# Designs tried in a protein design chat: VH-VL binders against q9umr5. Part 306

Target 1, 268 residues: q9umr5
Amino acid sequence: SYKPVIVVHGLFDSSYSFRHLLEYINETHPGTVVTVLDLFDGRESLRPLWEQVQGFREAVVPIMAKAPQGVHLICYSQGGLVCRALLSVMDDHNVDSFISLSSPQMGQYGDTDYLKWLFPTSMRSNLYRICYSPWGQEFSICNYWHDPHHDDLYLNASSFLALINGERDHPNATVWRKNFLRVGHLVLIGGPDDGVITPWQSSFFGFYDANETVLEMEEQLVYLRDSFGLKTLLARGAIVRCPMAGISHTAWHSNRTLYETCIEPWLS
Key: E = the ipSAE of ESMFold2; O = the ipSAE of OpenDDE; V2 = 0.75 times the mean of E and O plus 0.25 times the DockQ between their complexes.

## First folded at step 16 (VH-VL)

Design wd16 (framework fv_dargistotug; at its last look DockQ between E and O 0.82; V2 from the best seeds 0.00; counts 0 for: pae E 3.4 > 2)
Fold by OpenDDE, look of step 16:
Formats: sequence, structure tokens, C-alpha cells
Structure wd16 (fold): chain C 268 residues (1-268), chain A 122 residues (1-122), chain B 106 residues (1-106)
Amino acid sequence: as target 1 above (268 residues)
Amino acid sequence: QVQLVQSGSELKKPGASVKVSCKASGYTFTDYAMHWVRQAPGQGLEWMGWINTDTGNPTYAQGFTGRFVFSLDTSVSTAYLQISSLKAEDTAVYYCARNFKMEYPFYTFDYWGQGTLVTVSS
Amino acid sequence: DIQLTQSPSFLSASVGDRVTITCRASQGIRSYLAWYQQKPGKAPKLLIYDASTLQSGVPSRFSGSGSGTEFTLTISSLQPEDFATYYCQQLNSYPTFGGGTKVEIK
């Protein structure tokens, strides 16, 4: 039988967004138990990511317990960060494939429509003033705002991304790395036509330097220092990168070709 | 069984140095950060800082910089607190404590050493 | 720094009594609060974390409640072994402790 699949949605999403994905999984892997976690939907997805992590943890624990052979995680957009944190705090997770579906894994520094809506009076270059305040950190988006021009503020004020990345030392950095490394495969999915994740390479742990030049995963300090296990995962062949063009952000979970190429191979 | 065992009581003169040890057992030493907490006689608890038991990187609370040094010997799963230029006000019981809870926030302590009394008197 | 004020500082009670200890924070700390018990000559013992979660092995007569700036530790029925000093600890930033509440036998 196929391993259970757990789906975690993104910002302002709900389980409804994944109706096509469920259809694809059912068609190609009949009998698969798929659970789309209906937590922190809509505006509730703006809640602090650590709160979300706790909620999702409570939901996945019983699912994992009933699946001794392991489970697969499909985590979309913001959900990919939630899932990475989830795997970092769980010392007993049994995740075989962690599929990060167009997630800002190295953070967000984009001036997109959804950010403009949330911060209508702020430009991208000035959002650090809000996001790196205690008030700003109460919002999920600010938890992974990564301003390349204010790295010191990011490192000191980010209460989520900087911590799960191990970019700032903290009491659980070592054990989080150990826990995350329990994953069988890390499948990274994204593409240049996403339009929301900025830069789109963030889905592959690439990101801007101080000159807004995009550096790849292997050039990132988190990789070079193996702060949360990327280098180790890559070394043991556990990282899969699946870029695809022609897919907008809201279509990643509903594209059949994407599913067959980047998701399906890791659900068996 | 998780245990933290500290070194014995110390009696020192002002200006001297002391080094308190905290030996951990029953778990993987390098997986959990070690904290130090001070308690002056008849007073409350005061967090001094923590040390990353994997990297050896220490973080000191305000008021505990300079004369206070956290260190490790991972080969024997031991953390150390060294206090130099001892003062009478340093007289206290010093505790090592293991970090607890995986989720953020981090600074909860589930296992404690038995404490080490350091008395500084002329 | 966030200041924690415990009340009362001293509390006299009898076995079987319901005991309530309050911890007030100088600013909002969500549920980022822990409670410890300390007996004379012994190290503190973790009782409650995340304001209301009982640590494994701690008797169910202990409970914690509160959020924001006001928190409470309750012992539903005081036992002989519960005479001790209790400390609250905030985790919203670098940790600080309350001044302690000594529970003495009446």
C-alpha cells in the first residue's frame, strides 16, 4: 500500500485549493490516504508561524503514529516553511518525502500583490522597519521576510526563519538539525514564472546577496556551515530539485504535468 | 536516566578564581544546550546564560560578561563555569540546567544539577 | 528586561488547602511562562511550561493558567511535600524569574 500523504497549505489557502492534487493522487496512486490539514485557513494563516507549527504538529502526530512505514509531506508556499520547522522540532517524525512546493525556503523579499495588500503603505525596501519589530513578528509573512540589505536586523529580529535556518545560534539548533536530517528526501519545487516567491530561487534555497544577486544553495552560508543539514542531505543524495517554467504560484498544486514530473515520483 | 552532577562546594578569597563543573549523563550531551543559573543565599533565581554544547559558543546574560566563562569538555560530557576575580557578591549556589522543549521559545529547563555553593569571603 | 512579580511572597497553608500563586509580567508574554518548585537545599524542579502544560511526572494537583500578563499556579490540595518555594519564569525573551513564593506550613 502507498504511504499516507499529508498536505499543508499556504498563505490564505484552504483544503479546497488542493482538490486537483487529491484527484491526481487518487488517480495515480489509488488507495492513498491523503489528509489535507484544514488548519489556519484564510486570514488565520497570518498567525505567527510557530503557532502554526504547534497546531500542525498536533495534527500530524496521530497520522504518523498510524503509519509506521512513514508518510509523505506536501507543503505548499508558506506551508513549506511550516513543514521544515515541523520536521526540525519533531525528534520522532517518520517523513519519507518532504515535498516543498514553491515555498520561500530562504525567505521572501518581494513586492508582490499579497504583500502590498498586507502592507499598503510600505515599500519592499522599507518593510524591514515593520517586519523586524516585535509587532511585525506576529505576522507569518514577517517570520520569513529576509531583507538582504538589513542582514543584521534579520539575524537578530527574525523569530522564525533565522532560527530554523540556524543562522542565529539558539539552544535547539543542534537537535533541530538532527531531527530535520531524519527526512528521507527533500524535494524542492519551484520556477521562474511563479510571480510570488521572490526570488523564485528561494524555493531552492537560493537567495539575494547584498547586491541582490541571486546565489544558489551551495553558496549560502546555511549550506556551507550545514547549519540545518542541507549539505549533509545533498551529500547523501537526499535533495531533489525540480524546477519548472510556465507555472504561476497559484497553479503549482493544480498542474498535472508538474504533478507527474515533480510530485508523483516521490509518493511511492 | 538524565543526570547532571556538579562539582563540590568551593570556598575562595576575593580576587581568586573558581571553576565549577557539570557532568551530564543519560542523554546525548551535544544535542541540548546547557544553561547556568545563579542563586544568592536567600534570594531568587538568576539566569546567567547558556552554552551550545555542540559548537561551544556561549551566550552570557547582562551582568555576567567578563569574569564569567562557559566552556566544555565534550569528551566527558561536561560543562564548566569559571568565575575570575571573585567578589563577595559572587557568593551563591550555581546550577547547570539542561534546555527543554523543542519548539520556540527555548529557555525552559527540565533537568538541573544539584548546585554548587561558591562562598567568597576574606 | 521583562519583570515578573509574584504574589504573595509568603503563603501559609495547611495540608489539603487550595493554594493559588500569581505571577504578573511587566508586559505581554503570551503563554511563554514556566513554573518551578524548589525545596531547601535542592535544585528547582520544572512543574509547568507554556503556562498550563504539566511536566511529565508532576502530580495533577498542580495546574497553571493565564496568558498575556497574568498567570496563576494552583495546587488543588496541598500535600506535605508541596511546602517549598515556587518561581515563575518568562520565556518571551531571555529568561527572567519571579521573586518566588514560599509556601509554608501553617
Scores: ipSAE 0.886, ipTM 0.934, lowest interface PAE 0.5, mean pLDDT 95
Fold by ESMFold2, look of step 16:
Structure wd16 (fold): chain C 268 residues (1-268), chain A 122 residues (1-122), chain B 106 residues (1-106)
Amino acid sequence: as target 1 above (268 residues)
Amino acid sequence: QVQLVQSGSELKKPGASVKVSCKASGYTFTDYAMHWVRQAPGQGLEWMGWINTDTGNPTYAQGFTGRFVFSLDTSVSTAYLQISSLKAEDTAVYYCARNFKMEYPFYTFDYWGQGTLVTVSS
Amino acid sequence: DIQLTQSPSFLSASVGDRVTITCRASQGIRSYLAWYQQKPGKAPKLLIYDASTLQSGVPSRFSGSGSGTEFTLTISSLQPEDFATYYCQQLNSYPTFGGGTKVEIK
């Protein structure tokens, strides 16, 4: 009798990574139809995010059509950005709970182990030269790279994050906001010990100012202008913030206490 | 049924002004951006820019930032193109076109007005 | 900006023929290409977007293919109502149009 659950994975990830999350759902909500989307696995997760959004949209349409009462999304890391874009581009989505598991919702500005593997000679302070080029925007990581010290370049060059945040005007801005606002609840999950999402408050729509001081969601210009609906959602009581310390980036979908506290209550 | 109905043909002298209207029906006007496209006689299509129908904020293509002004009257679901200081080279059919609602932020036009011929001759 | 070159500029064909029109981009545009049909004195009509996705209400004899820099529009069996000018349009950046391909009765 539970609404179907759709799971969207992150960077360098695959559907198998969610086996523990699937076990938790099966134990607490027997009979729930859970679909972990098996698209853009591994290295394919580096493809442009708009290409990934198109592919995931094609996959979710029939699932949503078979569940007119609604579905839930659980979206991990980079997958949370894919899911937010899905909510904006789909005028026919029926998502009740959008559960964002440690996703870089306001962008990424951090040196991580996988970034060193991928960009071994570059540090975060000079990645803007790569990411804010047409070539760089062909890679998913650069689609949400957000250098707080080169904001004009970010606003001009970002082909994904600046658009879905409404930071740069575009023809779809009004309808994307309207579609996003049809979500029932936005559940934001993350924590200070994540180790990958930088700043970790990006998972809660917080981000650095020019001095690398973290401004919280309510201090962000995108919130104050209500550019894609955050202020409206918060006023409606639709935003749930569930921070949890002590969880590393790869453990969000395999921690039972996190599941029971932050996820389970929203899987009606 | 989505429809864009434009004002009638105009015959003008060089130096005059013209205002082309585009009245929308069959959808929520402020949900979709409005584009303007020019087609000179016997020529191809040339994108002129777009206007955000919710905010009224225009964006002009290169070469159209001077004498061309986009505006709205949202109370009657109408977009306008005003061309000042008309030149003979402005002789063209001017189309309004609705931004297609896609999963991506890309500029595809699903419905077009019938076109307004503006003729500038001395 | 991204330039689009259509080939041929003009073709003559008979009803029932298979017609292929090519659009080449000056740089890679992934699948971000649309096709329009325009009859004399009429506004353009959207046929295909995302290189290959058929717009609602467009007959299945129309198809699109391609990615990167080369794209094709195909009409599998030309009908009398298909005699028109066809334009490609890129969507990878601010829109630009190809020069058009006029399809006429042979």
Scores: ipSAE 0.449, ipTM 0.766, lowest interface PAE 3.4, mean pLDDT 90
ESMFold2 (binder alone), look of step 16: mean pLDDT 92; pTM 0.933

Design wd17 (framework fv_dargistotug; at its last look DockQ between E and O 0.74; V2 from the best seeds 0.00; counts 0 for: pae E 2.8 > 2)
Fold by ESMFold2, look of step 16:
Structure wd17 (fold): chain C 268 residues (1-268), chain A 122 residues (1-122), chain B 106 residues (1-106)
Amino acid sequence: as target 1 above (268 residues)
Amino acid sequence: QVQLVQSGSELKKPGASVKVSCKASGYTFTDYAMHWVRQAPGQGLEWMGWINTDTGNPTYAQGFTGRFVFSLDTSVSTAYLQISSLKAEDTAVYYCARNFKLEYPFYSFDYWGQGTLVTVSS
Amino acid sequence: DIQLTQSPSFLSASVGDRVTITCRASQGIRSYLAWYQQKPGKAPKLLIYDASTLQSGVPSRFSGSGSGTEFTLTISSLQPEDFATYYCQQLNSWPTFGGGTKVEIK
């Protein structure tokens, strides 16, 4: 039998968005218990990420308790950041595969339609003034906003991303790393035609330097310092990178080829 | 069971130094930050800062930079507070306290040492 | 820094009374508030965190409520062991404590 699968959705999203993914899992892994968490959907996905982490934590505890052999996480877009935080704050999680579907793991620095809808008077070069304020940090999008031109403000003001990346020291840094390292596999999925995640390499822990040149995961300070365990996981053979071109942001969970190539092998 | 045991009370003259110890047991010492909290006689609680027990890096609250030094000996699961150039206003009970929450925000304390009274008088 | 103002600073009550203590924050702190009990000569003890979540081993007569800038600790039926000083603490940023509320026997 197959391990249960827990699905965590992204920004402005809901459980219905995953109907095709559920069909694929049912066809290839019959009998798999799949739970798509129906929390913080739609506009509720704008609530602070730490609030979302707490709500999702409460929901996953009983599922993990009923599956002592382990569970898998499939976490889409913003949901991948929620899941990574869960792996850090839960000292008793039993996640085997953490599958990150086009998630902004190193942050976001792009003008998107939803940012313009929320902050219509701002562009990416000025959004740091909003996001790196106490008021801005009350919005999930600002919790992972990462302006490469204001790194000092990012490091001091981020209430979420800088903390889970270990870029700013905090009282839980050591135990969060220890907990994250208990994951069996970290499966990173994304691609150049996503159209929303900026840079798209954020889904693979790549990000811009100050010149907006993309540095890959192995060139990032968080990797080199092993601040939350990426270098250890890579050395252990636990990181899987599965890039795929030709997939737009809303299509990652409804593409059969992507599922078969990047997801299916990890649903043991 | 988690326990924090502090060193005994100290009587000092102005200008002297003192080193308060806080020995931890019942948990993995390097997993949880250690905080220091001061309580002057008849007064409330005042947070002094914390030390990362894995790296040894201290963070001091405003007003506690300079004469106050946090340090560790991880081989014996012990945190230290050293106060140099003691002044009469340093007379207080000094507590160590373990960081409680594993998630943001981090600044609550579930286990406390019994306190160490430091008295500074001429 | 976020300032916390507790009221009253002093309270005289009898065993069995319902006791309420208020903590006001100088700015919004959502539900990020803790309550501590301190008996004379003893270290503080955590009672409540996240405004309303009871710490393990704390009697159910203690409860917390509030969000934003206004928070309340309630003891539904005061017991002899509850005569102590109570402190609120904000969890939103650098720890700050309220000035304390001393609860004494009438």
Scores: ipSAE 0.513, ipTM 0.792, lowest interface PAE 2.8, mean pLDDT 91
Fold by OpenDDE, look of step 16:
Structure wd17 (fold): chain C 268 residues (1-268), chain A 122 residues (1-122), chain B 106 residues (1-106)
Amino acid sequence: as target 1 above (268 residues)
Amino acid sequence: QVQLVQSGSELKKPGASVKVSCKASGYTFTDYAMHWVRQAPGQGLEWMGWINTDTGNPTYAQGFTGRFVFSLDTSVSTAYLQISSLKAEDTAVYYCARNFKLEYPFYSFDYWGQGTLVTVSS
Amino acid sequence: DIQLTQSPSFLSASVGDRVTITCRASQGIRSYLAWYQQKPGKAPKLLIYDASTLQSGVPSRFSGSGSGTEFTLTISSLQPEDFATYYCQQLNSWPTFGGGTKVEIK
C-alpha cells in the first residue's frame, strides 16, 4: 500500500485549493490516504508560524502514529516553511518525502500583490521597519521576511526563519538539525514564472546577497555551515531539485505535468 | 539516567576567581544546550545564560557579562562557569541545567545539577 | 524582560488540602510557562511545561492551567513531600522566574 500523504496549505489557502492534487494522487496512486489539513485557513494563516507549527504538529502526530512505514508531506508556499519547522521540532517524525511546493524556504523579499495588499503603505525596501518589530513578528509573512539589506535586523529580529535556519544560535539548534535530517528526501519545487516567491530561487534555498544578486543554495551560509542539515542532505543524495517554468504561484498544486514530473515520483 | 554533577562548595575572598564544573552523563552531551542559573541565599532563581554544547558558543544574560565565562570540555562532557573578580554579591548557589527539548525555540530546564555554593567573604 | 509575579509568596496548608498558586506575567506569553518545585538544599525540579503539560514522572495531583498573562499551579491533594517552594518560569523570551511561593506546613 502507498504511504499516507499529508498536505499543508499556504497563505490564505484551504483544503479546496488542493482538489486537483487529490484527484491526481487518487488516479495515479489509488488507495492512498490523503489528508489535507484544514488548519489556519484564510486569514488565520497570518498567525505566527510557531503557533501554526504547534497546531499542525498536533494534527500530524496521530497520522504518523498510524503509519509506521512513514508518510509523505506536500507543503505548499508558506506551508513549506511550516513543514520544515515541523520536521525540525519533531524528534520522532517518520517523513519519507518532504515535498516543498513553491515555498519561500530561504525567505521572502518581494513586492508582490499579496504583500501590497497586506502592507499597502509600505514599500518592499521599508518593510523591515514593520516586519522586524515585535508587532510585525506576530504575522506569518514577517516571520520569513528576509531583507538582504538589513541582515543584522533579520538575524536579530526574525523569530522564525533565522531560527529554523540556524542562522541565529539558540538552544535547540543542534537537536532541530538532527530532527530535520530524519527526512528521507527533500524535494524542492519552484520556478521562474511563479510571480510571488521572490526571488523564485528561494524555493531552492537560493537568495539575494547584499547587492540583490541571487546566490544558489551551495553559496548560502546555512549550507556552508550546514546549520540545519542542507549540506548533509545533499551529500547523501537526499535533496531533489525540480524547477519548472510556465507555472504561476497559484497553479503549482493544480498542474498535471508538474505533478507527474516533480511530485508523483516521490509518493511511492 | 541523566545526571548533572557539579563541583563542590567554594569559599573565596573578594577579587578572587572561581571555576565551577558541571559534568553531564546519561545522554549525548552535545545534543542539549547547558544553562546556568544563580540563586542567592534566600532568594529566587536567576537565569545567567547558556552555552551551545555543540559549538561552544556562550550567551550571557544581561548582568552576567564580563566577569562570567561559560566554557566546555566536551571530551569529558563537562561545562564550566568561571567567575572572576568575585564580589560579596556573587555569593550564591550556582546551578547548571540542561535545556529541555521543546518544540519551540524557547528555554526551559528538565535536569539540574545539585548546585555549587560559592561564598565570597573577607 | 518579562516579569512574573507569583501569589501568594507564602502559603500554609495541611496534608490533603487543595493548593493553588498563581503566576501573572507582565505581558502575554501565550502558553510558554513552566513550573518548578524546589526543596531546601536541592535543585529545582521541572513539574509542568507549556502551562499545562505534566512532566514525566510527576504525580497527577499536580496540574497547570492558564494562558496569556495568568497561570495557575494546582496541587489537588497536598502530600507531605509537596512542602517546598514553587517557581513559575516564562519561555516567551529570555528566561525569567517568578519570585517563588513557599508552601509550608500549617
Scores: ipSAE 0.502, ipTM 0.787, lowest interface PAE 1.1, mean pLDDT 94
ESMFold2 (binder alone), look of step 16: mean pLDDT 92; pTM 0.942

Design wd18 (framework fv_dargistotug; at its last look DockQ between E and O 0.80; V2 from the best seeds 0.00; counts 0 for: pae E 2.3 > 2)
Fold by ESMFold2, look of step 16:
Structure wd18 (fold): chain C 268 residues (1-268), chain A 122 residues (1-122), chain B 106 residues (1-106)
Amino acid sequence: as target 1 above (268 residues)
Amino acid sequence: QVQLVQSGSELKKPGASVKVSCKASGYTFTDYAMHWVRQAPGQGLEWMGWINTDRGNPTYAQGFTGRFVFSLDTSVSTAYLQISSLKAEDTAVYYCARNFKLEYPFYTFDYWGQGTLVTVSS
Amino acid sequence: DIQLTQSPSFLSASVGDRVTITCRASQGIRSYLAWYQQKPGKAPKLLIYDASTLQSGVPSRFSGSGSGTEFTLTISSLQPEDFATYYCQQLNSYPTFGGGTKVEIK
């Protein structure tokens, strides 16, 4: 039988959004146990990401314990950051495929409808004033806000992204890297027509330099220093990059061609 | 089974130096930072900072950035606290500690050494 | 810098009593608070972490509650081995400890 699949949703999202993905998995891999975690739905997805990590950890522990052969993670948008943190903080995880579905892995620096709804008087150029404050860090969006023009503030104030990327030193950095490296495959999915993830290359660990020129993963300091294991994973052949054009942010989990091309091969 | 064993009590004169050891066992020493905590007689607990046991770089709490030096010997899984130019107010029990928890925040300590009393008197 | 104020500093109680110790933070710390027990000549022992989660091997008569700036440690029925000093610790920044609460036999 197939390994169980755990699905983690994104910002302002719920488990219902994944019904088409569930259909694809059930059709192509009958008998697969798929759990779409229904924690932190809707507005609760704005809670601090460390609260979400703790809650999702509690939910995945019994699933992983029942599946000694391993599990797969499919993690969408903000959910991909939750899942990457889970891989670091769980010294006993048994994740084979970590499928990162259009997730802002190197952060977000873009004006979106959700950002305008939450902070209507702010733009990406001044949101650092809110996000890099103690009050701002109480919101999940600010936990992965990455302003390339205020790197010193980001490094000091980020309570989440700077830590899981190994951009700020901390007492558990070595063991987090060791735990993350236990994953079998890291499958990175995203594309230029996403419309939300900014830059869209964040889904592939690319990001802006100070001039807003996108540097790809292999040009990032976190890769060059191998701060959380990207260089090691790439050298093992464990990183799979699956870009696809023509898919908007809300359509990644409801596109059959994407599923067949980028997801299904990794659901052993 | 995690264990931290510290060196014995020390009696010193002002101006001397002391080096407290903390030997770790039951885990991979270089995977986890080592923390130091001070407790003056009849007083509360005071976090002094931590050392990265893989890279050897220390982080000191405010007030501990001068005479206090953290160091390592990874070949014997041992962390050291050295205090130079000892003052009477350095009289305290010094503990080493390791966090048991991997999630942020990182500073929850269930693994402590037994403590080392350093007494500084004229 | 986050200051923790424990109250009371000293408490006299009898075996079987319900004991409550409070810890106030100078600013919000979510649930990032731990409680320790320390007996004379011994290292601190972790009782509670994340405000309310009981550490393994700690008797169920110990409980913690609170969030934000106000936290309590409760011993539902005091036992002879519970006479000790109790410390709270915050973790929302580099750790700081409360001043302690000494619990003694009445």
Scores: ipSAE 0.570, ipTM 0.809, lowest interface PAE 2.3, mean pLDDT 91
Fold by OpenDDE, look of step 16:
Structure wd18 (fold): chain C 268 residues (1-268), chain A 122 residues (1-122), chain B 106 residues (1-106)
Amino acid sequence: as target 1 above (268 residues)
Amino acid sequence: QVQLVQSGSELKKPGASVKVSCKASGYTFTDYAMHWVRQAPGQGLEWMGWINTDRGNPTYAQGFTGRFVFSLDTSVSTAYLQISSLKAEDTAVYYCARNFKLEYPFYTFDYWGQGTLVTVSS
Amino acid sequence: DIQLTQSPSFLSASVGDRVTITCRASQGIRSYLAWYQQKPGKAPKLLIYDASTLQSGVPSRFSGSGSGTEFTLTISSLQPEDFATYYCQQLNSYPTFGGGTKVEIK
């Protein structure tokens, strides 16, 4: 039998968004138990990511317990960060494939439509004033805002991304790395036509330097220092990168070709 | 069984140095950060800082910089606190404590050493 | 730094009594609060974390409640072994402790 699949949605999302994905999985892997976690939907997805992590943990623990052979995680957009944190804090997870579906794994720094309506008076270049305040950190979006021009503020004020990345040292950095490394495969999915994740390379742990030049994963300090295990995962062949063009952000979970090419191979 | 065992009581004169040890057992020493907490006689608890037991990086609380040094010997699963230029006000029981709870936030302590009394007297 | 004020500083009670200790934070700390018990000559012992979660092995007569700036530790029925000093600890930033509450025999 196929391992259970757990799906975690993104910002302002719901389980309904994954109806096509469910169809694809049922068709190609009949009998697969797929659970789309219906937590923190809609506006509730703006809750602090650590709160979300706790909620999702409570939901996945019983599923994992019933699946001693392991489970697969499909985590979309913001959900990819939630899942990475989840795997970091769980010392007993049994995740085989962690599929990060167009997630801002290295953070977000872009003037996208979803940010503009939330912060109509703020430009991308000024959002650090809000996001790196205690008030700002109460919102999920700010938890992974990564301003390349204000690195010191990011490192000191980010209560989520900087911590799960191990960019700021903390008492659990070592054990989080150990836990995350329990994953069988890390499947990174994204593409240049996403339109939301900025830069799109963030889905592959690429990101801007101080000049807004995009550096790849292997050039990132988190990789070079192996702060949360990327270097180790890559070394043992556990990282899969699946870029695809022509897919907008809201279509990643509903594209059949994407599913067959980037998701299906890792659901066995 | 998780245990933290500290070195014995110390009596020192002002200006001297002391090094307190904390030996851990019953778990993987390098997986969990070690904290130090001070308690002056008849007073409350004061967090001094923590040390990453894997990389050996210390973080000191305000007021505990300079004369206070956290260090490790991972080969024997031991953390150390060294206090130099001892003062009378350094007289206290010093505790090592293991970091608990994997989830954010941090700085909850589940296991403690038995404490080491350091008395500084002329 | 966030300051924690415990009240009362001293509390006299009898075995079987319901005991309540209060911890007030100088600013909001969500549920990021822990409670410790310390007996004379012994190290502190973790009782409650995340304001209300009972540490494994701690008797159910202990409970924690509160959020934001006001927290309480309750002992539903005081036992002889519960005479000790209790400390609250905030985890919203670098940790700080309350001044302690000594529970004495009446």
Scores: ipSAE 0.820, ipTM 0.905, lowest interface PAE 0.5, mean pLDDT 95
ESMFold2 (binder alone), look of step 16: mean pLDDT 92; pTM 0.934

